# Ledger of designs, part 225: VHH binders against o75319

Target 1, 181 residues: o75319
Amino acid sequence: GNHIPERWKDYLPVGQRMPGTRFIAFKVPLQKSFEKKLAPEECFSPLDLFNKIREQNEELGLIIDLTYTQRYYKPEDLPETVPYLKIFTVGHQVPDDETIFKFKHAVNGFLKENKDNDKLIGVHCTHGLNRTGYLICRYLIDVEGVRPDDAIELFNRCRGHCLERQNYIEDLQNGPIRKNW
Short names: E, the ipSAE of ESMFold2; O, the ipSAE of OpenDDE; V2, 0.75 times the mean of E and O plus 0.25 times the DockQ between their complexes.

## First folded at step 18 (VHH)

Design AA2 (framework vhh_4orz_3; at its last look DockQ between E and O 0.95; V2 from the best seeds 0.86)
Fold by OpenDDE, look of step 18:
Structure AA2 (fold): chain B 181 residues (1-181), chain A 120 residues (1-120)
Amino acid sequence: as target 1 above (181 residues)
Amino acid sequence: EVQLVESGGGLVQAGGSLRLFCAASGFTFSSYDMNWLRQAPGKRREWVALITSGGETDYAKSVKDRFTISRDNAKNTVSLQMNSLKPEDTAIYFCARESWDHGEYIFDYWGQGTQVTVSS
């Protein structure tokens, strides 16, 4: 059967909306086939994701999936009203410029199309932490002009967990600004 | 060296059928889950089907009941039988090996792809 990602159970399922942004980060929800390997309280399905978002009095307007697989859940497991975007993103290495651009483009597109609402951009990788945090922070830094340390702190606080990968942190703090086109 | 080579693509009329093949080499084929993905013009790459090393299969909703993924471990091949093809199925089709890496699933190797064109 399907394996539970390592350390997946160690992370909060869903973070908090990042103040001043439309971002919310969460760990990857797992489809039903994974539940047999989890205690009931450990389960976190696509349905659970939306329930938790509602509990925060928020609404998802877009989901960006950064995992480098399609094993964990299917787009059809999501409400039809919420668009799903896959950006295959390799773990443990700083995303390349193309990936960064894809992410920025998706976010900008969403914001342009959703000016009349307050729906959130849900972003996740496997743990909803490192790749997720990097790309969100990269966006805030490159597009919104946020100071790197402020972006990182904001993400960490809202996600409830801190970015762990030093190469990500280093790139955010000291790396070059990436082109927005 | 891990290699994946797709074949079988071509032009077909709507409602027609096509069978794609992926020849694998350079690794113990029978030990790995294999996938098909596709990328339509101007669209992002999307997952199509999975077959595990154990022979279990899964499909995207858009192709379920029309496509069938299978594997021949003796020949190190994974196939995709595509029936009732639609213009929307037009895409470059890729086979991809799925592996467990650093505690998560990843597509770690891809073929070059084969073009499938479905005319209306």
Scores: ipSAE 0.908, ipTM 0.944, lowest interface PAE 0.5, mean pLDDT 96
Fold by ESMFold2, look of step 18:
Structure AA2 (fold): chain B 181 residues (1-181), chain A 120 residues (1-120)
Amino acid sequence: as target 1 above (181 residues)
Amino acid sequence: EVQLVESGGGLVQAGGSLRLFCAASGFTFSSYDMNWLRQAPGKRREWVALITSGGETDYAKSVKDRFTISRDNAKNTVSLQMNSLKPEDTAIYFCARESWDHGEYIFDYWGQGTQVTVSS
């Protein structure tokens, strides 16, 4: 059977919209086959994700999936009206320049197409925290010129959990600006 | 040394069939879940099919009912039977081993890929 990711139950399913940005972060939704090992109140499916976004009076216009697998759910589990993008992102290491570039390209493309609405970019890895927080903050720093500590504080507050991996935090605070294109 | 080697790719007419193989070595093959993924020209790599160590299967919607994943634990191979091929199935096909690492699923080893070209 399917295994529930370690510590996944300990994280809030969905964060809050990050003010001044188009980002919202969440943990990976789990398809029906995982629910055998979850209590009903622990379930967080693709449908649950969209219900929670609606409850915040928000709408998703893109989902960026950063997991290095397709085990957790399939793109067909999402509404057809919401584009889905997989960026295979290795965990535990600062994402490489190619991965960062792909993320920046996707975000910039979304912003151009959606300049006249307020739809959000949903970003997740397994827990919606370390890889997710790193790439969102890297974008805000490199593309929007946000100060590293301000980007990190904004992410932590809106996700509802603090970035955990020190190598990611160190790279955001002290690492080089990455190429945008 | 973990090694995955794909074969069986080639040129085929639309509506035709191909069978891909992935030869696995350097690990206890029967204990691992195996996947096929593909990458079309100018596109990102996408998932195609899964077969678990226990033999359960799952497929992307775009290939369901046309492709069949199977495994032969005696020969340490994963196969992908591809029927009713369409030009949009043109891609490099990769097999990948899936493991449980640091509390999550990951594709930890990949083959070099085999080219499938479907002409119209």
Scores: ipSAE 0.774, ipTM 0.894, lowest interface PAE 0.9, mean pLDDT 93
ESMFold2 (binder alone), look of step 18: mean pLDDT 88; pTM 0.885
ESMFold2, look of step 19: ipSAE 0.768; ipTM 0.891
ESMFold2 (binder alone), look of step 19: mean pLDDT 88; pTM 0.888
OpenDDE, look of step 19: ipSAE 0.904; ipTM 0.941

Design AA20 (framework vhh_4orz_3; at its last read DockQ between E and O 0.94; V2 from the best seeds 0.89)
Fold by ESMFold2, last read:
Structure AA20 (fold): chain B 181 residues (1-181), chain A 120 residues (1-120)
Amino acid sequence: as target 1 above (181 residues)
Amino acid sequence: EVQLVESGGGLVQAGGSLRLFCAASGFTFSSYDMNWLRQAPGKRREWVALITSGGETDYAKSVKDRFTISRDNAKNTVSLQMNSLKPEDTAIYFCAREGWDHGEYVFDYWGQGTQVTVSS
């Protein structure tokens, strides 16, 4: 069978909208075939994701999936009305410039196409924390001019968990501004 | 050294068929789930199909009922039978191994790909 990602059960399924941004972060939803190894209260399916977003009085306009696999769920498990974008992002190392560029390009495209609504960009990796937090913060720092510590604090508060990878945190705080728009 | 080598690509008329092969070496093939992905010109790489070590299969919506993934553990091969081909299926097709690294699934090894071109 299917393996539940390590520590996946330890993270809140969905965070809160980050004020002043169009971002909301969550852990990877798991398709039905994973549920055999989960108690009912532990389940977090693609359907559960949308129910939780609706409970917050929000609406997703794009999902960016940063996992380096397609094992956890398929785009057709999502409502056809919500665009889905896969950006294969290697874990445990600072994302490379190509990955950062793809993320920025996707966000900028979304903001242009959705300037007349308030729909959110949902971003996830496996746990919705390290890769997700890094790329959201990188966008806020490089594109929106947010101070690194402010971006990190906002993400941590809204996700409900603090960024854990020190190399990511150090790159955000002390690393170069990426000019790849 | 883990190696994945795709073959069987070519030019085919719309409505036609092709069979792709992926030869695997350097690991215990029967223990791993295997995937096909593809990348059309100017587009991002997308997942096509999965076959588990136990033989269970799954498919992207765009290819379901037209493509069939299979494996031969004696020959260390994964195959993709592609029927009713459409111009939209034109892409480089990649074989990828499903690994487990740092507690999560990851496509850890890839082939160099084989070109499939479907003409009208």
Scores: ipSAE 0.835, ipTM 0.917, lowest interface PAE 0.7, mean pLDDT 94
Fold by OpenDDE, last read:
Structure AA20 (fold): chain B 181 residues (1-181), chain A 120 residues (1-120)
Amino acid sequence: as target 1 above (181 residues)
Amino acid sequence: EVQLVESGGGLVQAGGSLRLFCAASGFTFSSYDMNWLRQAPGKRREWVALITSGGETDYAKSVKDRFTISRDNAKNTVSLQMNSLKPEDTAIYFCAREGWDHGEYVFDYWGQGTQVTVSS
């Protein structure tokens, strides 16, 4: 059977919308096959994700999946009205320029196409924290001109958990700006 | 050294069939879950099918009931039988090993891919 990612249960399932942005971060929802390994109150399915988003009076317009697998849930588990985008992102290491560019391009494309609404960009990796936080912050820093510390603080506050990996934090704070093209 | 080598790709007419193979070496094959993914021209790579070390299978909706994933542990091979092929199935097909790294699932090794072209 499927194994629950380590520490997955330790993180809040869904964060809050980041004020001034269209971003919301969450941990990976798990399809039904994982439920056998969880207590009922620990379960977090794709359906649960959307319910929690609605409870916040928000609506998802795009889901960006940064996990480096397809084990956790299938795109068809999502409503047909919400596009799904996979960006395979290796964990533990700072994402490469190509990955960063793919993320920025996806976000910019969404924003251009969704100027007439307030739908959110949902971003997740496994825990919805490190890879997720890095790429969101990288975007805010490189594209929106936000100060690194402000971006990190904003993400941490809204996610309800702090970025954990020092290499990510160091790169955000002191690393070079990545090309936007 | 872990190696995955795909074969069996080619040109086939719509409605036809094709069987892909992935030969694995350099690791205990029977202990790992194996996957097929594909990447169509101008599109992102997408998951197609999974077979666990225990023999359980899962499929993307787009290929369900048309494709069958199987494995032969004695030969260290995973296969993808593709029936009722459609032009939209045209893609490079990749074999990928699913590993467990730092407490999460990852495609930790990939083959070079094999081209499948379905003509209308």
Scores: ipSAE 0.919, ipTM 0.949, lowest interface PAE 0.4, mean pLDDT 96
ESMFold2, look of step 18: ipSAE 0.831; ipTM 0.917
ESMFold2 (binder alone), look of step 18: mean pLDDT 88; pTM 0.880
OpenDDE, look of step 18: ipSAE 0.907; ipTM 0.945
ESMFold2, look of step 19: ipSAE 0.812; ipTM 0.906
ESMFold2 (binder alone), look of step 19: mean pLDDT 88; pTM 0.878
OpenDDE, look of step 19: ipSAE 0.900; ipTM 0.943
ESMFold2, fold request of step 21: ipSAE 0.834, 0.824, 0.821; ipTM 0.917, 0.913, 0.916
ESMFold2 (binder alone), fold request of step 21: mean pLDDT 87, 88, 87; pTM 0.872, 0.873, 0.870
OpenDDE, fold request of step 21: ipSAE 0.918, 0.917, 0.917; ipTM 0.949, 0.949, 0.949
ESMFold2, last read: ipSAE 0.832, 0.814; ipTM 0.916, 0.909
ESMFold2 (binder alone), last read: mean pLDDT 87, 87, 87; pTM 0.873, 0.875, 0.875
OpenDDE, last read: ipSAE 0.915, 0.918; ipTM 0.948, 0.949

Design AA21 (framework vhh_4orz_3; at its last look DockQ between E and O 0.92; V2 from the best seeds 0.84)
Fold by OpenDDE, look of step 18:
Structure AA21 (fold): chain B 181 residues (1-181), chain A 120 residues (1-120)
Amino acid sequence: as target 1 above (181 residues)
Amino acid sequence: EVQLVESGGGLVQAGGSLRLFCAASGFTFSGYDMNWLRQAPGKRREWVALITSGGETDYAKSVKDRFTISRDNAKNTVSLQMNSLKPEDTAIYFCARESWDHGEYYFDYWGQGTQVTVSS
């Protein structure tokens, strides 16, 4: 059967909305087939994701999936009313400029189309932490002009876990601004 | 060197059938999960089908009941039988090896793709 991602159980399923933004980060929800290897309280399905979002009095308007697989869940496991966007993003390395651009483009597109509501952009990788945090922070830094340390702190606080990868952190703090077009 | 080479693509009329092949080399084929993905013009790459090393299969909703993924470990080949093809199935189809590393699944090798065009 399918393997549970390592350390997946160690992370909070869903973070908090990042104040001043439309972002919310979460770990990858797992489809039913994974539940055989999980205790009931450890389960986190696509359905559970939406329930937890509702519990926060929020609504998802877009899901950006950064995992480099389609193993964990299917787009059809989501409500039809919530667009799903896959951006295959390799783990453990700083996303390339194309990936960064794709992410920025998706976010900007969403914001343009959703000016009349307060729906959130849900972003996740496997743990909803490193790749997720990097791209969100990259956006805040490059597009919104947020100071890198502030972006990182905001993400960490809202996600409930801190970015772990030093290469990501280093790139955010000291790396070049990436193109927004 | 790991290699994945797709073949079998072409032009077909709507309602027609096509069988794609992916020839794998440079690794122990039987030990890996294999996938098909596709990328339509102007669209993002999307997952199509999976076949595990154990032979279990899974499909995207859009192709379920029309496409069948299979593998021949003796020939190091993964196939995609595509029936009842639709114009929206037009895309470059890629074969991808899926691996488990650093505690997660990921596609680590891709073929160059084969073009499938379905005309109305």
Scores: ipSAE 0.896, ipTM 0.941, lowest interface PAE 0.5, mean pLDDT 96
Fold by ESMFold2, look of step 18:
Structure AA21 (fold): chain B 181 residues (1-181), chain A 120 residues (1-120)
Amino acid sequence: as target 1 above (181 residues)
Amino acid sequence: EVQLVESGGGLVQAGGSLRLFCAASGFTFSGYDMNWLRQAPGKRREWVALITSGGETDYAKSVKDRFTISRDNAKNTVSLQMNSLKPEDTAIYFCARESWDHGEYYFDYWGQGTQVTVSS
């Protein structure tokens, strides 16, 4: 059967909205076929995601899925009213410039289409931490001009877990500013 | 070296059928989950179907009941039988190997793709 991703149970399902941004981060929701290996309190389904967002008095307007698979859930498990975008993002390496560009393009497109509402961009990878944190911070640094340490601190606080991969942290702190589209 | 080579694409009338093949080499094929994905013009790549090493299958809703994924471990091939084709199925179709070796699922190798064009 299906395997629960390593360490997935150790992470908070959903973070908090990042103040001053339209971002919220979470770990990958798991469809029902994964639940036979989970205690009821460990479950975090696509439905659970939307319930937790509503409990925070927020609303998702876009989900960006950064996982390099489609195993965990399907777009049809989400409400049809919420756009879903898959950006296949290689793990363990700093994402390449093409991936960064795709992420920035998706965020900027959302902001234009949703300028008259307060809906959030939900972003996840497997754990909602390293790839997710890197791309959110890269956007804030390159597009919004946020200082690297401020972006990282904001992400860590709102996600409820610190970025773990040192190569990502080093690139955010000391790497070049990437060109916007 | 790991290689995945798709074949069987072409032009077909709406309502017709095609069978795609993916020839795998350079690894122990029977130990890996295999997937088909597709990319239509101007759209992002999307997942189509999965077959696990144990033979369990799953499908995107848009193709369920029309497409059938299968594998032949003796010949190291994955197939995708596509029936009742629609213009919306027009895309480049890719096979992908899926691994678990790093504590999560990921597509670690991809084929070059084969073009399927469905005319109205």
Scores: ipSAE 0.722, ipTM 0.877, lowest interface PAE 1.0, mean pLDDT 92
ESMFold2 (binder alone), look of step 18: mean pLDDT 88; pTM 0.879

Design AA22 (framework vhh_4orz_3; at its last look DockQ between E and O 0.02; V2 from the best seeds 0.00; counts 0 for: pae O 7.7 > 2, placed apart)
Fold by ESMFold2, look of step 18:
Structure AA22 (fold): chain B 181 residues (1-181), chain A 120 residues (1-120)
Amino acid sequence: as target 1 above (181 residues)
Amino acid sequence: EVQLVESGGGLVQAGGSLRLFCAASGFTFSSYDMNWLRQAPGKRREWVALITSGGETDYAKSVKDRFTISRDNAKNTVSLQMNSLKPEDTAIYFCARESWDEGEYYFDYWGQGTQVTVSS
C-alpha cells in the first residue's frame, strides 16, 4: 500500500505565520488513500490543512509544493480558489539556481498580485522543513536582505522544528547571495 | 543503466486519439510505480497519471475518463491511451519512474519526452 513518509508523524502539521513575511510552512498533506496507516489523530489531509490555517485566523492565497512526486495529494484536492504551484525540488542537495529562481519568481508574482490583501504563501516539501526552510530563507536573505542567522532562527521558531541538513544551513550562512532574476 | 524512452507522439486533430509508449530498461520494471507527466509550452510540468507496481491507477482531473494508463510487465512497457484530445493536451509527455527509498516517494528517473500536438 501507500507508505507514510519516514518521520512524517514526528513533525507538527502546520507552523505559524512568519512575522514580517507572507510565509507559512507545513508538512505535506496526505490524501485519504494514505489514512489506512494512520491513527485518526495522526491524519493531516488537504482539508485538515485549510482547517488549521483557518484556526490561526489566516487564509492561504498560494500553495507552493516542493516535493519531487505527485503521490501525496492532487491539486484538485485543494479548493479551486487557491492557486497551486509545483516546483520539483531535488532533496539532499542545495537547490540549483534555476529552482531558486523559480521560487523567487513565484513569490514575487504572488506579492504583486496580492498587495491588497493579507493572504499567505503556504510552502511545503515532504516534512515542511529542509527544502522548505532553505528556499524561504534564501528568499528572505537574497530579496529582503535578512541576515542569514535571523532568517534561519525565524523559520525554525515559526515552523516549530529546526532545519536539519547541514549543507543547507552552511550554504545559507556562508554561501553567495544569488541573483534575483 | 536505467533508461526510459517515450514514443508515439505526433500531430492529431482535436477529438482524436493517440497512444504513447514508454519502454523501460536497466531495472526490474515490475517492481516500480510508473507515471506520466506533461509540460505544455510556457507552463510548468504537471502530473497526468500513475500506475503502481500492483496495477492500481490514478489520474489528474483534467484527463480522467479520457486517458488510460496501463502496463505490460512482460514487455517492460507503460502506455498512455489518450482519447478525446483537446488543444490543451498539447505538451511534451514524460514517463517517470517512482521509487520509495530514503523514506519518501520520489521521481528518480525520467525519459526525454515525446511531443503531442493537438490542433483545432
Scores: ipSAE 0.742, ipTM 0.886, lowest interface PAE 1.0, mean pLDDT 93
Fold by OpenDDE, look of step 18:
Structure AA22 (fold): chain B 181 residues (1-181), chain A 120 residues (1-120)
Amino acid sequence: as target 1 above (181 residues)
Amino acid sequence: EVQLVESGGGLVQAGGSLRLFCAASGFTFSSYDMNWLRQAPGKRREWVALITSGGETDYAKSVKDRFTISRDNAKNTVSLQMNSLKPEDTAIYFCARESWDEGEYYFDYWGQGTQVTVSS
């Protein structure tokens, strides 16, 4: 149950806010039970997440968890003031239309309800890179009308790591627009 | 015992080519997705290429159209043909077996790696 995901240590814990958006991406925080397998400087807990966000002078208003497991941390590990949304998303595969729609709906709902503040939408999968990047970029492309290459570049720059999976990149660049509502 | 042994690394000039090999043993090779990863000195390990048990391939953007991953299930080997090599490709290259747990993918076994050095 406490297997640390491969390559998890290789990715920055938290990216930067994506300019012009309310998105911030990060890798999955790990609950305390994982700490015994990590060096102190490698630890990244739910508490650490919020501390790092605060260090950027930002505030999370929503967390979207795209991992396909619940073994990494519990919603109870998060502050009660920050809503948590789970969207089970299988790795390696381009998310299906239902998953994309769920993500868009959640983001749009948040933006509608949070027009009076500047709170961020925190999005993560295991590494906070491929699934996370795809869905964020998919939203920017389909909903905000951003050019695919611009969306990808923006995400990569802000996350501090580049999307790796070509199937995701190809779908973003050349794939069809998905339903927004 | 699961074993992965990389070979084929070496020194090559920019623009040159290398072919890496990974010999697998101790498991049903044909049933697993295999990957190549690399790690340069002082840099984080990064994913390079994937080949599924079904033969589908995927590549990191940085190596696409230059690298080709293949496998020979009869010989329990996975290969990485690297063309148009760049100094930025300098790294230790690892062969890794992919596993799956509760919807998450991870590498459960990898070799000791083979050094690839690309000079300017």
Scores: ipSAE 0.016, ipTM 0.240, lowest interface PAE 7.7, mean pLDDT 92
ESMFold2 (binder alone), look of step 18: mean pLDDT 88; pTM 0.882

Design AA3 (framework vhh_4orz_3; at its last look DockQ between E and O 0.90; V2 from the best seeds 0.86)
Fold by ESMFold2, look of step 18:
Structure AA3 (fold): chain B 181 residues (1-181), chain A 120 residues (1-120)
Amino acid sequence: as target 1 above (181 residues)
Amino acid sequence: EVQLVESGGGLVQAGGSLRLFCAASGFTFSSYDMNWLRQAPGKRREWVALITSGGETDYAKSVKDRFTISRDNAKNTVSLQMNSLKPEDTAIYFCARESWDHGEYTFDYWGQGTQVTVSS
């Protein structure tokens, strides 16, 4: 029994590239075994993800999967030339410092290795919103020096949905700057 | 209290076989999906295999046709039969329970892991 994640159908599949950054956010693609419970127009597969990125004239250079499961799709469903990183991130609580550090390390490594191209870092959790938005914003705040409200506004606008969880929003706005090392 | 305890790890020669076990307690085992994951030295933890409460299975491509996940609901165990082992299979192997929590799948409990070392 595969279940469609709650409210997953309510979210735009893929956001827009965040200007001035290398980030693009999306909801988790679902492998074909989930499609029995989806109308054809509701489907969003790993193939659909790459088609939608190409439609934006963009190219993924890394996918960071923040889900705390492997149920939704397998890394094998992605092209071999696109690196895939799983960072198991518990939902519903502000990610711990270890998780934040892993995310920062992955992003910094990508930027160093991809300084001579314009490929994007694709980031998703289940809905591509709360955990995804938190970690992207945390990176922009701590590493790039972006003001919290500006990071949140940029993410919300480009994702096409607003961050929903108040504990994440409160931590971004009023919480401490996290160490980068 | 939910508890998962892995066993059966050890040193094995390339081409050999090994069977891992995960003993489950503190919950209705037959109602939950179970997974194996592994972590090689210096690498991130990766998914290996799934068995659903209904007995359906799925595997990472790197282990498909060599590994077999199974469950024994009478003994509250999940097993991983590992055949044709390669040095690349060297890792700590973890058993994980998967639940439907707050509208999504999550690995909500983990074992402490068992070491598998495959010598060339």
Scores: ipSAE 0.786, ipTM 0.897, lowest interface PAE 0.9, mean pLDDT 93
Fold by OpenDDE, look of step 18:
Structure AA3 (fold): chain B 181 residues (1-181), chain A 120 residues (1-120)
Amino acid sequence: as target 1 above (181 residues)
Amino acid sequence: EVQLVESGGGLVQAGGSLRLFCAASGFTFSSYDMNWLRQAPGKRREWVALITSGGETDYAKSVKDRFTISRDNAKNTVSLQMNSLKPEDTAIYFCARESWDHGEYTFDYWGQGTQVTVSS
């Protein structure tokens, strides 16, 4: 059967909306087939995701899935009203320029199309932390002109967990700005 | 060296069938989950089907009941039988090995892809 990602249970399922942005980060929800390996209180399904978002008085307008697999859940597990975007993103390495661009393009597209609402961009990788945090912060830094340390601090605070990967942190703090087109 | 080589692609009319093959080498094939993905023109790559080392299968909603993934461990091949093909199925189809890396699932090797074109 399917394996639970390592340390997946250690992370909060859903973070908080990042003030001043439309971003919210969460760990990967797991489809029903994973539940047999989890205690009831550990389960976090696509349905649970939306329930938790509602509990925060928020609404998802887009989900960006950064995992490099399709094992965890399927787009059809989500409400039809919420677009799902897959950006296959390799773990543990700094995303390449193409991946960064894809992410930025998706976010910008969403913002242009959703100016009349306050729906959120939900972003997740496996733990909703490192890849997720990097790309969100990369966006804030490159597109919004946020100071790297401020972006990282904001993400960490809102996610409830800190970026862990030094290569991500280093790239955000000292790496080059990536093109936005 | 890990290698995945797709074959079987081609032009087919809507409603027709096609069988794709992926020949694997350079690793213990029977120990790995295998996947098919596809990328249509101007669209993002999307997952199509999975077959585990244990023989369990899963499919994207868009292809369920039309496509069948199978494997032959003796021949180190994974296949995708595609029936009732639609123009929307037009894409480059990729075979991908799925592995467990650093505590998560990941596609770690891909084939070059094979073109499938479905005409209306």
Scores: ipSAE 0.915, ipTM 0.949, lowest interface PAE 0.4, mean pLDDT 96
ESMFold2 (binder alone), look of step 18: mean pLDDT 86; pTM 0.865
ESMFold2, look of step 19: ipSAE 0.780; ipTM 0.893
ESMFold2 (binder alone), look of step 19: mean pLDDT 86; pTM 0.863
OpenDDE, look of step 19: ipSAE 0.911; ipTM 0.946

